VHH binders against Uncharacterized protein F13C5.5. Designs and how they scored, part 13

Target 1, 168 residues: Uncharacterized protein F13C5.5, of Caenorhabditis elegans (o76565)
Amino acid sequence: EICPMDKHAICNTGHLSCTCSVSQEDEAPVPEISCNALIARDLETGNFPVVSVEFDLNNSAEALEEFPEDAFRDKISSSLRVDEEDVIVLRTSCVGTDDTLTIQFVILKKDTNSSALPFAIEDLIDAESIATRMKAMGHLSQIANLDVDTIEYTEELVDLEFEPSNLE
Key: E = the ipSAE of ESMFold2; O = the ipSAE of OpenDDE; V2 = 0.75 times the mean of E and O plus 0.25 times the DockQ between their complexes.

## First folded at step 7 (VHH)

Design k9 (from k7 with A33R; framework vhh_3k1k_2; at its last look DockQ between E and O 0.21; V2 from the best seeds 0.00; counts 0 for: pae E 3.3 > 2, placed apart)
Fold by OpenDDE, look of step 7:
Structure k9 (fold): chain B 168 residues (1-168), chain A 120 residues (1-120)
Amino acid sequence: as target 1 above (168 residues)
Amino acid sequence: QVQLVESGGALVQPGGSLRLSCAASGFTFSDYRMRWYRQAPGKEREWVAGISWSGGDTSYEDSVKGRFTISRDDARNTVYLQMNSLKPEDTAVYYCAADSDLYEGYTDYWGQGTQVTVSS
């Protein structure tokens, strides 16, 4: 089952690969940088505007051991007509539950330099607009064979249970 | 039938202000990003300003930054372009455009345009 997560999860590929979920603090060190290193967060709250998708795992995820990230990114990119490589997953979290999975992601603008880390707000497609667009699409009740419970814009990132100082 | 109808174009003196409107019909307005373009005589059409679906993201051509403001009213299916501190080089036919794509550069629908002339 996807939740609870038994290990740290790595999201994305290539130079944007990062730790986007943690199971236990004692599993440190993590092999990748935190996804927090990819975005310019609010200095006070640590938050950042994202699209948040909540999945209900009660019926659709019985055969899945891990979050199907590739299928997720494929569905998002095809539905919104963006490049798959521009879909950046920042969080995969069970939030301490077994039946709920939350995915938080952003989408880079077309001509954004993906090497210019951390990404600023102006490097991203407006997350509120993306969420609005997704909600207007009637065919997004399932993504990657997972039942979608909610799609929303939020400025509050799901906390990583453990955030190691691994920026190397 | 899909329609984008621009209005508000006029002859104004340098330093003057105009407010352009673009009324949309025949499609779900809130599902589209809206943009303004302009074409001066003998020149290519150029992008001027854009606003996202929610209005949370706006962008401008460098030459109009600080002077022009794009906004939208989904209840009225209308996009606006407030133009302040107008210059002779702003003289052009202004077009509104609707775009359902998240990336810039694709346009689904165009208006017929409205003439803006800035001259002393």
Scores: ipSAE 0.210, ipTM 0.576, lowest interface PAE 1.6, mean pLDDT 89
Fold by ESMFold2, look of step 7:
Structure k9 (fold): chain B 168 residues (1-168), chain A 120 residues (1-120)
Amino acid sequence: as target 1 above (168 residues)
Amino acid sequence: QVQLVESGGALVQPGGSLRLSCAASGFTFSDYRMRWYRQAPGKEREWVAGISWSGGDTSYEDSVKGRFTISRDDARNTVYLQMNSLKPEDTAVYYCAADSDLYEGYTDYWGQGTQVTVSS
C-alpha cells in the first residue's frame, strides 16, 4: 500500500531530485533537499501555483507499495504533449488518510534552463491552464492504474508531513 | 500516423472568397489548438489565425481581421478558414498546424499546404 509511505519519498531525477514527502520528524538529514528548494514560493505564505491530483486508492486492491512516478510522468507528458523531463513533481502526500494520495506538480516551459533554481512562476507553464486541460480529458480518469478523484489548480502546497521548514 | 491535409486552395479574382479546410487524423483533434499560417514566395511563413482546443477563443493577424474567419468542427476533425474580400497580397501557400498550446511558440504538426492565388 502506498499510504502511509516510508519515512520519506524522493521525486524527480538528477539535479532535480528532492524530498517530496516526509512521514517522520526524525528523518534528518534526508538524502535529498526538500522539493521546496526547487521553487520560488511566496515569501509570506509559502504558496506556489501547482496542479494537484488526488487519487482514490480504495480500488487499488492494496497492490501498490510505492507511487509509480515514472508511469505518472509518462501519462502526464504524453497526454499534454510536453517533454517528460519538464514535468516536476513537488509533493507525494498521504495527508489525512491511507486511502487518498495527493500529487502536486508543475511543468517547465520549453527550453527552460533546468539548472536555474529556484524556478519562478514565469519559468513554468500556467498551472491553471494545465488543470483546465486535464479536467476536460476523459482518458485521465485513471493515471498509472490509479483512480483519479480530483484534478485542481491550487496555490496551496500540501505541507511536507512533518516539519517542512527544516527541509528547505 | 498523424496527418493534416489542407484543401480548397484555388485561383480567384480580387474581392472573391474561398473556404479552406484542414482534415486531421491520427491524434485526438479536440485536444489541440488549430492554427493557419501562410507563406508567400520569398517570405517567411507567418501566422494568420488560431482557434483554441475548445473553440471558445479565436485570434487573427491584423491584416486579415474582419475578412477571415477560423472555425472548427470536432465531429469531422476539421478546421476551416473562410477567406472573404481576397486581395492579391493574400496570395500564398496556406498551412494548417496543430499544437497543444502549452509550449509557447511550438508546433507539433504541420500540413503540406494548399495554394491560394488571387489574381486578375
Scores: ipSAE 0.218, ipTM 0.556, lowest interface PAE 3.3, mean pLDDT 83
ESMFold2 (binder alone), look of step 7: mean pLDDT 85; pTM 0.857

Design u4 (framework vhh_lunsekimig_d3; at its last look DockQ between E and O 0.56; V2 from the best seeds 0.00; counts 0 for: pae E 5.7 > 2)
Fold by ESMFold2, look of step 7:
Structure u4 (fold): chain B 168 residues (1-168), chain A 119 residues (1-119)
Amino acid sequence: as target 1 above (168 residues)
Amino acid sequence: EVQLVESGGGVVQPGGSLRLSCAASGFTFSDYALYWYRQAAGIERELIASITWGGDTNYVDSVKGRFTISRDNSENTMYLQMNSLRAEDTGLYYCAADSDLYEGYTDYWGQGTLVTVSS
């Protein structure tokens, strides 16, 4: 029901840690770079192929205090038979309303060199194939105890709105 | 070479039962998520049942309580038990298997077995 992000959210621990949501203006620099830095977005449009999962927060019995990224990653990795470290979350967003949560992610191919940033499309498992498999799996009507409304392939990333810029 | 072969289709009266089988060769079922689809004439294939690597099952609402998917990994075979059949269940029934995503997404399909529900 209540969006769990205050000003910003940090996704992906370790060397891939990045800002995946910025919902309010912050007068100080955000602590991490944008998750845009992980991917080779189209130079003109900013597009990049991702899997987009929208959650309906209205029927949740428990108030959601924070995005359960670890539980999300665990469910995705177990359902798709991939390593959880290969699941990279690019966006966590409630842009538009507080009654929905949108998660956008990609999955690294197993032999991808994680030091070869930014990741190109060929470094990632085909997002349309991922979305197709997830939509076919009926056991993904809930992920991390959240009700799934929509699973889709898209090339349009949700806007970070107050894009992180720690440079002057 | 991967091969999926359906069997067990036929003509059955409404309210009847039928058991479909899907036999696999060229791979080990235990490493695959498995699916049953059906296709009525002029319609896109629709997913009706799935069973994960770990044996969790799921069904579309139109078949819940009537159909049961199962797998026997020692026989390399998947089954669909179809009870309380209705005219709208008529169609070609396909089995499908998903491989490990890391090698690229690979769908394997059988050729289909026909189920006709008619009085």
Scores: ipSAE 0.016, ipTM 0.352, lowest interface PAE 5.7, mean pLDDT 77
Fold by OpenDDE, look of step 7:
Structure u4 (fold): chain B 168 residues (1-168), chain A 119 residues (1-119)
Amino acid sequence: as target 1 above (168 residues)
Amino acid sequence: EVQLVESGGGVVQPGGSLRLSCAASGFTFSDYALYWYRQAAGIERELIASITWGGDTNYVDSVKGRFTISRDNSENTMYLQMNSLRAEDTGLYYCAADSDLYEGYTDYWGQGTLVTVSS
């Protein structure tokens, strides 16, 4: 099953590959750069705007061992007519539950230099607009064969349970 | 010149029906997702129905089972069939078009058509 997560999860591919979930705080060191390094954080809160999707795993995820990220990104990109490479997953988390999965992601603007890390908020498509659009387009029902419970805009990031150092 | 022109609005009694049309011109209609918005007096404009490029539809809860959105790409026209109308459905109804999320939330807007549900 997808939840609970028993190991670190690596999100995205290529140069944007990063650790987007930690199973427990004492699993340091994390093998990959934290996804926190991809986005410029608020200087006061440490947060940034994201689209947050909560999945109900009770009836849809019995055969899955891990989050189907590729299918998720494909569904998002095809439905919203954005490039799949611009869909950046920043959090995968089962914190607090065994039957729910939360995914938090952003979408880069089309002309964003994907190598210019960290991305500024101005490099991202407005997350509130994305969430609103997804709801309107019927994406609240199912994504990547997982039942969607909620889609929302938020600046409250799901805890990674452990924030790895990115000094290397 | 890009145009979205709504029509079909009017005054109707509760329980009545109306069919709105949105005629589009000046852009490739089939390449756009389409939306109906409405704005009641003193209330912010709200999205009530959508139809994607592939024809998938979605509705807000308040209109589900009563309203039907559709599109005819050959005629460059979007429709909203409104049945079982209620007083709370009163408002200015807008059609909108958007090609993707890269260029903003909405590319094109109509001027709106007024729907009044009153006994």
Scores: ipSAE 0.035, ipTM 0.420, lowest interface PAE 3.0, mean pLDDT 87
ESMFold2 (binder alone), look of step 7: mean pLDDT 81; pTM 0.797

## First folded at step 9 (VHH; framework vhh_3k1k_2)

Design k11 (from k8 with D108E; at its last look DockQ between E and O 0.20; V2 from the best seeds 0.00; counts 0 for: pae E 3.2 > 2, placed apart)
Fold by ESMFold2, look of step 9:
Order: structure tokens, then sequence, then C-alpha cells
Structure k11 (fold): chain B 168 residues (1-168), chain A 120 residues (1-120)
């Protein structure tokens, strides 16, 4: 087992429990809420601008028992000098491969009301600016003890396999 | 122990030039967007010029474009504002600032300011 995530993931907003990657073939209960409820994505395309970080897991000595989200958020917030609570992880995915992990996140603008869901693009720091800053820093080859392969701006979210808020 | 110390403010004639300096200490200077702001008597403080942490991107308020030049020297932890073709309207206290590079409009550190007076 080298995938760092089980089938049930929690988004980093504290009170919002989300699944960011869930197999549709599972009969097990899913977390309380979908990360899709956090963002006002484009209804036609499903697109939303994010920063996408891909980790290369080939050199990991051991598989992670869980994604170290707190360490990730700590490193992102300290490196970019933003508040840790403004760093919102929207997707964690390792489906389809056991040697990569993809994390997609956004950062709230200063003094954004974090309870005013869903977040619109205007509530967020420009994701392309974030990605550009991170690539220019030169010391983000490893985040949370995971080897970074790429950091990219994208509007193409990794699909959730299953949205738990759609089950009743 | 963070310090931003401005210098170079003076009384100068219209059309003259000044070079302001801001020496920084107590933080990692090369990681910050550095900006100059100014505040004229009875007015709100306004942004004047900015320079990215890499030095590759500079920006200016419209009224100073072509007259003012911001630059930085990371080896000396210093940001400069070269002010040419000065006008009476440029009279103000000029502040050096280390701004958040991602939080628009939020300044982490301020200097004490240096007075620039443009008068005949």
Amino acid sequence: as target 1 above (168 residues)
Amino acid sequence: QVQLVESGGALVQPGGSLRLSCAASGFTFSDYYMRWYRQAPGKEREWVAGISWSGGDTSYEDSVKGRFTISRDDARNTVYLQMNSLKPEDTAVYYCAADSDLYEGYTEYWGQGTQVTVSS
C-alpha cells in the first residue's frame, strides 16, 4: 500500500468534512460533505482555478498512513506568508497510480469571511500568482517531507469519483 | 527588532531630484515586495511605487510614472526611490513598506518616514 490516502478524505476547513477522492464502487459510508460545496465552480465545465501540486512518491521509504495535511498547510502558509487558515485544500488524489499524489488548493484573500460558502473566484488570491511565486522560491522541491514533481496553475480540477452529499 | 529606516528626504526646488533610501533589518529582505507610500498633510496615505521580491517587476502610481524609479539592492538590504522632475504636489512624508506579496493592500512592516518638501 503506497497510496498515502484512504478512500475518505477531510478538507482543511475545520468544520467541513469532505471526501476529495472516493470510489463509486464503495458501499461504505462517505464523509459528511463534498469539497465541491466549498467553491462556486463553473456549472458548464466544472472548472475552477487552483494551484496543483504533484508529488513523486517513488523515493518514499514507506507509504504514508495519511496525507500530512497540517504539515502541508504549515509549509505553504509559512513560505507564502499567508494565514494557515486561509489555505484551503480542495482535492487530494492518488487514484489510478500508486507513485503520485496530486494536491489542489486555493488561498483566501485576507479578511475573507470563511463562513460565506461557496467561495467565488473573487474571494481567492489569484492562483496563477501563487503558482508563479512558489516556482520562483526554489526551495519547494519538498513539502511535508514529500518530493514535489510539479507545481502548476490549472482550472481543471481532479474529478471526485463520488460526492457524498448526493447520498441520502 | 524589525527596522525599516528611510533617509534622503530634503527640501528641494521644483524640477529637482532626490534619492530616498530605505535600509531594512530583522527580516529576510529578499522575500518581500518593497513599496513606497506617501502621505501629504491632511490626506490619506497613498501607494507610490513597488518592486517585486525578485526585482523584475516594478510598478508606479500614474502621477509619478516616468519621473520616479524604484530599485533594490538585496546585498545591502536596501530599497531606493529615485525622484526626478519633482513637483510641489510631491510634498509628503514618504514611507518605506514591506508588503505582503499575496495579500493585496496589507503591509507587514512600516518605516518611520522621511519628509520630502518641494517648494520654491
Scores: ipSAE 0.150, ipTM 0.486, lowest interface PAE 3.2, mean pLDDT 75
Fold by OpenDDE, look of step 9:
Structure k11 (fold): chain B 168 residues (1-168), chain A 120 residues (1-120)
Amino acid sequence: as target 1 above (168 residues)
Amino acid sequence: QVQLVESGGALVQPGGSLRLSCAASGFTFSDYYMRWYRQAPGKEREWVAGISWSGGDTSYEDSVKGRFTISRDDARNTVYLQMNSLKPEDTAVYYCAADSDLYEGYTEYWGQGTQVTVSS
């Protein structure tokens, strides 16, 4: 089962590979850089504009042991007509429930240098616009064979669990 | 000038079939995700079907699955909705919508709709 997570989750690939979830506090140090390092968050709150997708794992994730990130990114890419490599996952979280999975992601602008870390808001497609578009596309009831419960714009990043403040 | 023009709406009996067309002009049709919506009297507009670029990804509202088929012809700048096994509850004004990708911003276009009436 995807939730609860047994250990950390690594998201993205290449130079953008990062820890997007840590389920155990004693797993320190994390094996990869935190996904927080990819984005220029608010220095006081740790907040950052993202698209948040909540999945209902009941009846949809029985055969999955981990979040199908590649399929997720592919679906986002094809649905919104963006490059798959521009879809950056920042969080995978089971916090608070074993029946739901929350994915938070951003999408790079077409002309953004993917090596220019951390990404600022100006480097990304407006997350609110993305969420609005996704909601308008009523067909996104399933992504990567997981049932979509909610799609929303938020500036609140879910906890990495290991890094509860999201400030570091 | 951007324009979406729906056609094909008619009065049909239950169990009948209709094929709606939406002709697009004024924009690069192949660069847009196409959708059908419908609005029944006294009800809110609801999503019916969608088709992605090149037609590689189609999706449908649960109530129309197995009965409706969305398709597109990029060469003709037209999206279609084949409606089979029509029911009275399918009675509505059907709207065509075009959605851009997000690299160039958020853009959507809508048609004026075509009336579909299913009645015995």
Scores: ipSAE 0.377, ipTM 0.692, lowest interface PAE 1.2, mean pLDDT 91
ESMFold2 (binder alone), look of step 9: mean pLDDT 83; pTM 0.846

Design k12 (from k8 with S52D; at its last look DockQ between E and O 0.39; V2 from the best seeds 0.00; counts 0 for: pae E 3.3 > 2, grease 26.8 > 24.2)
Fold by ESMFold2, look of step 9:
Structure k12 (fold): chain B 168 residues (1-168), chain A 120 residues (1-120)
Amino acid sequence: as target 1 above (168 residues)
Amino acid sequence: QVQLVESGGALVQPGGSLRLSCAASGFTFSDYYMRWYRQAPGKEREWVAGIDWSGGDTSYEDSVKGRFTISRDDARNTVYLQMNSLKPEDTAVYYCAADSDLYEGYTDYWGQGTQVTVSS
């Protein structure tokens, strides 16, 4: 299969591990918390401003077994001259698509305490500015050996089809 | 204070060539990513080309690849856009921009623009 992530993905957001992709209800993923817990989403819509990167897997030289989160964060942080620990991946998803991997992330402002959860929009670098700069960087046509199809600003997080119910 | 001043815009015939320059002052030029944008009448401003602080990585909008070349001269604090094989669709005001440090703010610095017109 082109995208092997079929149930759950765990993201390590510097100081925490959380569930960033769920394709079916599973009350016991490891870790047991949702990456929604990292951010203060809009109470009505669940929206939150993020950078969304879509990878085209049709031309991948190798099958993707697991999203290479560390390599992604390293490439983003070095390209944008931000600290790796400030890059927070919230979603990794192929749900609903066979040939596309979607990654959604935010970046903390400098000197933000990464343990002071949940992050508000004011704690984060403006996602539209990030996306605009990334689109103009030719070396980001490939990230972590994956071909980038689209980089965009959005407020619509990829749905966690079944959110873990084990938040404390 | 930061200033970006574009020059070199002109009226040219289709198939012609033009070099745009953007002179920068008020910051350490070698630390900045530099970009060219353009805006045709009645359209949104669009990205055209970019160059990293070292000049080692350049990128281009698909419609200008192979025709336009971005370069920088750090000794003169200047970024250039060499435009070859110009088409009527390239008619626009061209702006240069410098990325501010993401940690310090979200404001890009912009020039005032230089008009490029491609017509017979």
Scores: ipSAE 0.157, ipTM 0.508, lowest interface PAE 3.3, mean pLDDT 78
Fold by OpenDDE, look of step 9:
Structure k12 (fold): chain B 168 residues (1-168), chain A 120 residues (1-120)
Amino acid sequence: as target 1 above (168 residues)
Amino acid sequence: QVQLVESGGALVQPGGSLRLSCAASGFTFSDYYMRWYRQAPGKEREWVAGIDWSGGDTSYEDSVKGRFTISRDDARNTVYLQMNSLKPEDTAVYYCAADSDLYEGYTDYWGQGTQVTVSS
């Protein structure tokens, strides 16, 4: 099952590969840089505008051992007509429940240099617009064969690690 | 100017069929995702069907699965909704919507709707 996670999760590929979840507080070292390193978060709150998708894993994820990130990114890419490589996953989280998976992601603007880390808000497509679009479409009730429970815009990133501060 | 014009709505008996059309103009049709919505009297507008820009990805509301088919003809700037096995609960004003890709920003266009009535 996808949740609970047994270990850390690595998201994205290439130079954007990063740790997007840590299931144990004492897990060290993490194999990749934190996904926090990819974005220019608020220094005081740690907040950053993202699209947050909650999946209901009941009756949809029975055969899956891990989040199907490639299928997710592909669906986002094809549905919103953005390049798949521009879809950046920042969080995968099972915190608080075993039957819900939360994915938080951003999408690079077309002219954004993907090597220019960290990404600022102006480097990304407006997350609120993305969320609004996704909700309005209606046919994104299932992504990567997972049932979508909610889609929302939020500036609050879920914690990377289980029960840690998300400020650093 | 942007325009979406629905047509094909009619009065039909239960079990009947209708084919709705939505003709688009004033924008690059092939760059947009197309959707059908419907609004019954006294109810909120609800999503019915969607089709991506390529036409390769279609999806439907549960109540219309197996009965309705959405398709698009980019050469004619038209999206269709084939409705079979119609039920009285399908009675509504049906609306066509067009959604842009996100690289160009969030934009959506709507038609004025076409009335579909299913009654004995």
Scores: ipSAE 0.330, ipTM 0.670, lowest interface PAE 1.2, mean pLDDT 90
ESMFold2 (binder alone), look of step 9: mean pLDDT 84; pTM 0.855

Design k13 (from k8 with Y106W; at its last look DockQ between E and O 0.11; V2 from the best seeds 0.00; counts 0 for: pae E 5.7 > 2, placed apart)
Fold by OpenDDE, look of step 9:
Parts: structure tokens; C-alpha cells; sequence
Structure k13 (fold): chain B 168 residues (1-168), chain A 120 residues (1-120)
């Protein structure tokens, strides 16, 4: 099952590959750079505008061992007509319940240099607009064969499970 | 100028079928996500169906799943809604909507609607 996670999760590929979840506190140091390093977060709160998708894993994730990120990014790409490589996943979280998975992601503007880290808000498509768009499309009931419970805009990043703190 | 014109609305008996059309003009049709909405008397407008740019991704409201089919013909700048097994609760004004590419910002175009009445 996807949740709870047995180990850390690595999201994205290439130079944007990063740790988007750490399932054990004693797993430090994380094997990859934290996904926090990809974005210019608020220095006081650690907050950053993202699209947050909450999945209901009951009856939809029984055969899956891990989050199908490629399928997720592909679905976002095809549904919103953005390049798949511009879809950046920042969090995969099982915090709270074992039957719920939260994915938080952003989308680069097409003219953004993907090597210019960290990404600022100006480098990204407005997350609130994306969330609004996804909701306005009707109901994306499934993404990557997982049942979608909620889609929302938020500036609050979920913790990388145990490490590291979003404040650092 | 941007224009969406719905057609095909009619009075039909329960269990009947209708095919709605929405003809688009004034914009690059293939660059837009297309949707159908409906509004019954005294109720809020509700989403019915959506279809992606390529037509490979479709979605439906739960109450119309298995009965309605959305499709598009980019060569004719037209989106369709095939409605089968119609019910009285499907009675509404049906609206066509077009959504732009996120890379190009947000646009939302709407038609004037077409009346669908399902009654014995």
C-alpha cells in the first residue's frame, strides 16, 4: 500500500529530483536534496503557494506500492495542457491517515529556466489559478487511477513527514 | 469575436435521446478545453461534462455517467453532448464553455445555452 510509507520518497527526475517525503525520523540524512530547496519559501513560515490534491486510497490504491508519480504528472500535463517536465511535485504525504495521500505540486511557467533554483513565485503558474482551473473542469474524480477527494490551493506545505522541518 | 452557439435542445420523453452541439468561432478551438454545464429552473448552474484538447480525456458528473458522452470535432470547431436515457431531472438549459491554455492565462467563454426538456 502507498500509505503508510515504508521509506523516504523521491520526487521528480534529473536535476529536480528531491526528497518529498521522509517516513522515519532516524533516516537522516535524507538521500536526496529536500524539495524545499527547489522553491523560495517564506523565510519565517516556510510557506509557499502550491496546489494540493488529496487522494482517497480506499478502493483505488490496493495494488499500488508507491505513489504513481509519472502517471500523476502525465495526467496533470494532459489535463491542463502543460509540459510534463514543468509539473514539479514538492510533497507526497501520508500524515494523518493511512487511507489518505496528499500531493502538493507546482507548475513552471513555460519560459522559466528550470536550472535557476530556487524557483520563486514569479517562476510558476499561479497555484490558485491552477487549483481553480482543476475544480472548474468539473470533477477530476481520478488522477493516476487514484480517487481524488479534494483539490485546493494552499500556502501551507505539509511536513516532509519527519524531516526536515519546513522552517529550515 | 468569440462565439459559442449551442443547438439541439428539444422536448423529449423520458428514456429518449438528444445530441447537443456547440459551434465555436473567433478563437483557436483546438487550444481550448471544452465543457458542458446545465442549469435547471431555480437551481444553480452545474458542471456536466468536460473534454481535453486531444479528446483523450473526458469527465462526467456522477448523475450523467454512462448516459452522456462528450466529444469534439476540431475540424468543425464543434463539441457535442450525446445524451441517452434522458430523465426528467435532466431538464435544464445546457451551456457550452471553453477554457484556455494555462500557459496563456485564463479565459472562460460561454454560450447562451439550449433548452432541454424531458417530460412525459
Amino acid sequence: as target 1 above (168 residues)
Amino acid sequence: QVQLVESGGALVQPGGSLRLSCAASGFTFSDYYMRWYRQAPGKEREWVAGISWSGGDTSYEDSVKGRFTISRDDARNTVYLQMNSLKPEDTAVYYCAADSDLYEGWTDYWGQGTQVTVSS
Scores: ipSAE 0.351, ipTM 0.678, lowest interface PAE 1.4, mean pLDDT 91
Fold by ESMFold2, look of step 9:
Structure k13 (fold): chain B 168 residues (1-168), chain A 120 residues (1-120)
Amino acid sequence: as target 1 above (168 residues)
Amino acid sequence: QVQLVESGGALVQPGGSLRLSCAASGFTFSDYYMRWYRQAPGKEREWVAGISWSGGDTSYEDSVKGRFTISRDDARNTVYLQMNSLKPEDTAVYYCAADSDLYEGWTDYWGQGTQVTVSS
């Protein structure tokens, strides 16, 4: 019972606030739009290039009651020397993995208008480049007091178990 | 022109120590994250240690943790790798690397490497 997922999770703030996980099948539509609405996903697959971070929760000293998003964004932004506001979390997930937490995020390019939704791939810093740089840094073995297992580039977003978007 | 020049590689017996240096020029050293990598014969280049541009955060690959120490001297534009308790598996060419700010086009700079050999 370490996973921070109850019914749903809301990520980001302000106009970028969105649902980044849904664990209950009759919770659609949710009070907040899906984080899918922030990005111009592939129309057939729903794929979009992201950085995927998997945390190993087996060694956690305390039960994780909720994902520490602020600490995560702070560590990412300070480590990569980007503005914290440019770090956009799209997914938080423990589904099917009681001992693993997966976080998927993107980073806006410095001059991107953060109100111009949905973001295309060209509006974002190249996710493969971000993942490569993070892996090469080596100082990210722990983020937000959670042990990092894997940092990878992927185009495959973890499933929202339900698709709670008014735009879909 | 950016240059990274490693030195200090040598042949050493198991249990010995070496200090590698990497002298940097052609960029504002204090703005760069610095790293050491190594490449053993027939293997992919692997990360060894990193140090933030402020020097406040250091990190190490698990097999060298407690034996190797990365440091930087911004006044001399130099990053160091102190290697203690050397083992035969530490034999490799050691490279230093520098990264620009993430927003600035993701340029990596590499040195040419210095050979470390741990053998009786």
Scores: ipSAE 0.029, ipTM 0.356, lowest interface PAE 4.8, mean pLDDT 78
ESMFold2 (binder alone), look of step 9: mean pLDDT 84; pTM 0.850
ESMFold2, look of step 10: ipSAE 0.021; ipTM 0.323
ESMFold2 (binder alone), look of step 10: mean pLDDT 84; pTM 0.854
OpenDDE, look of step 10: ipSAE 0.333; ipTM 0.640

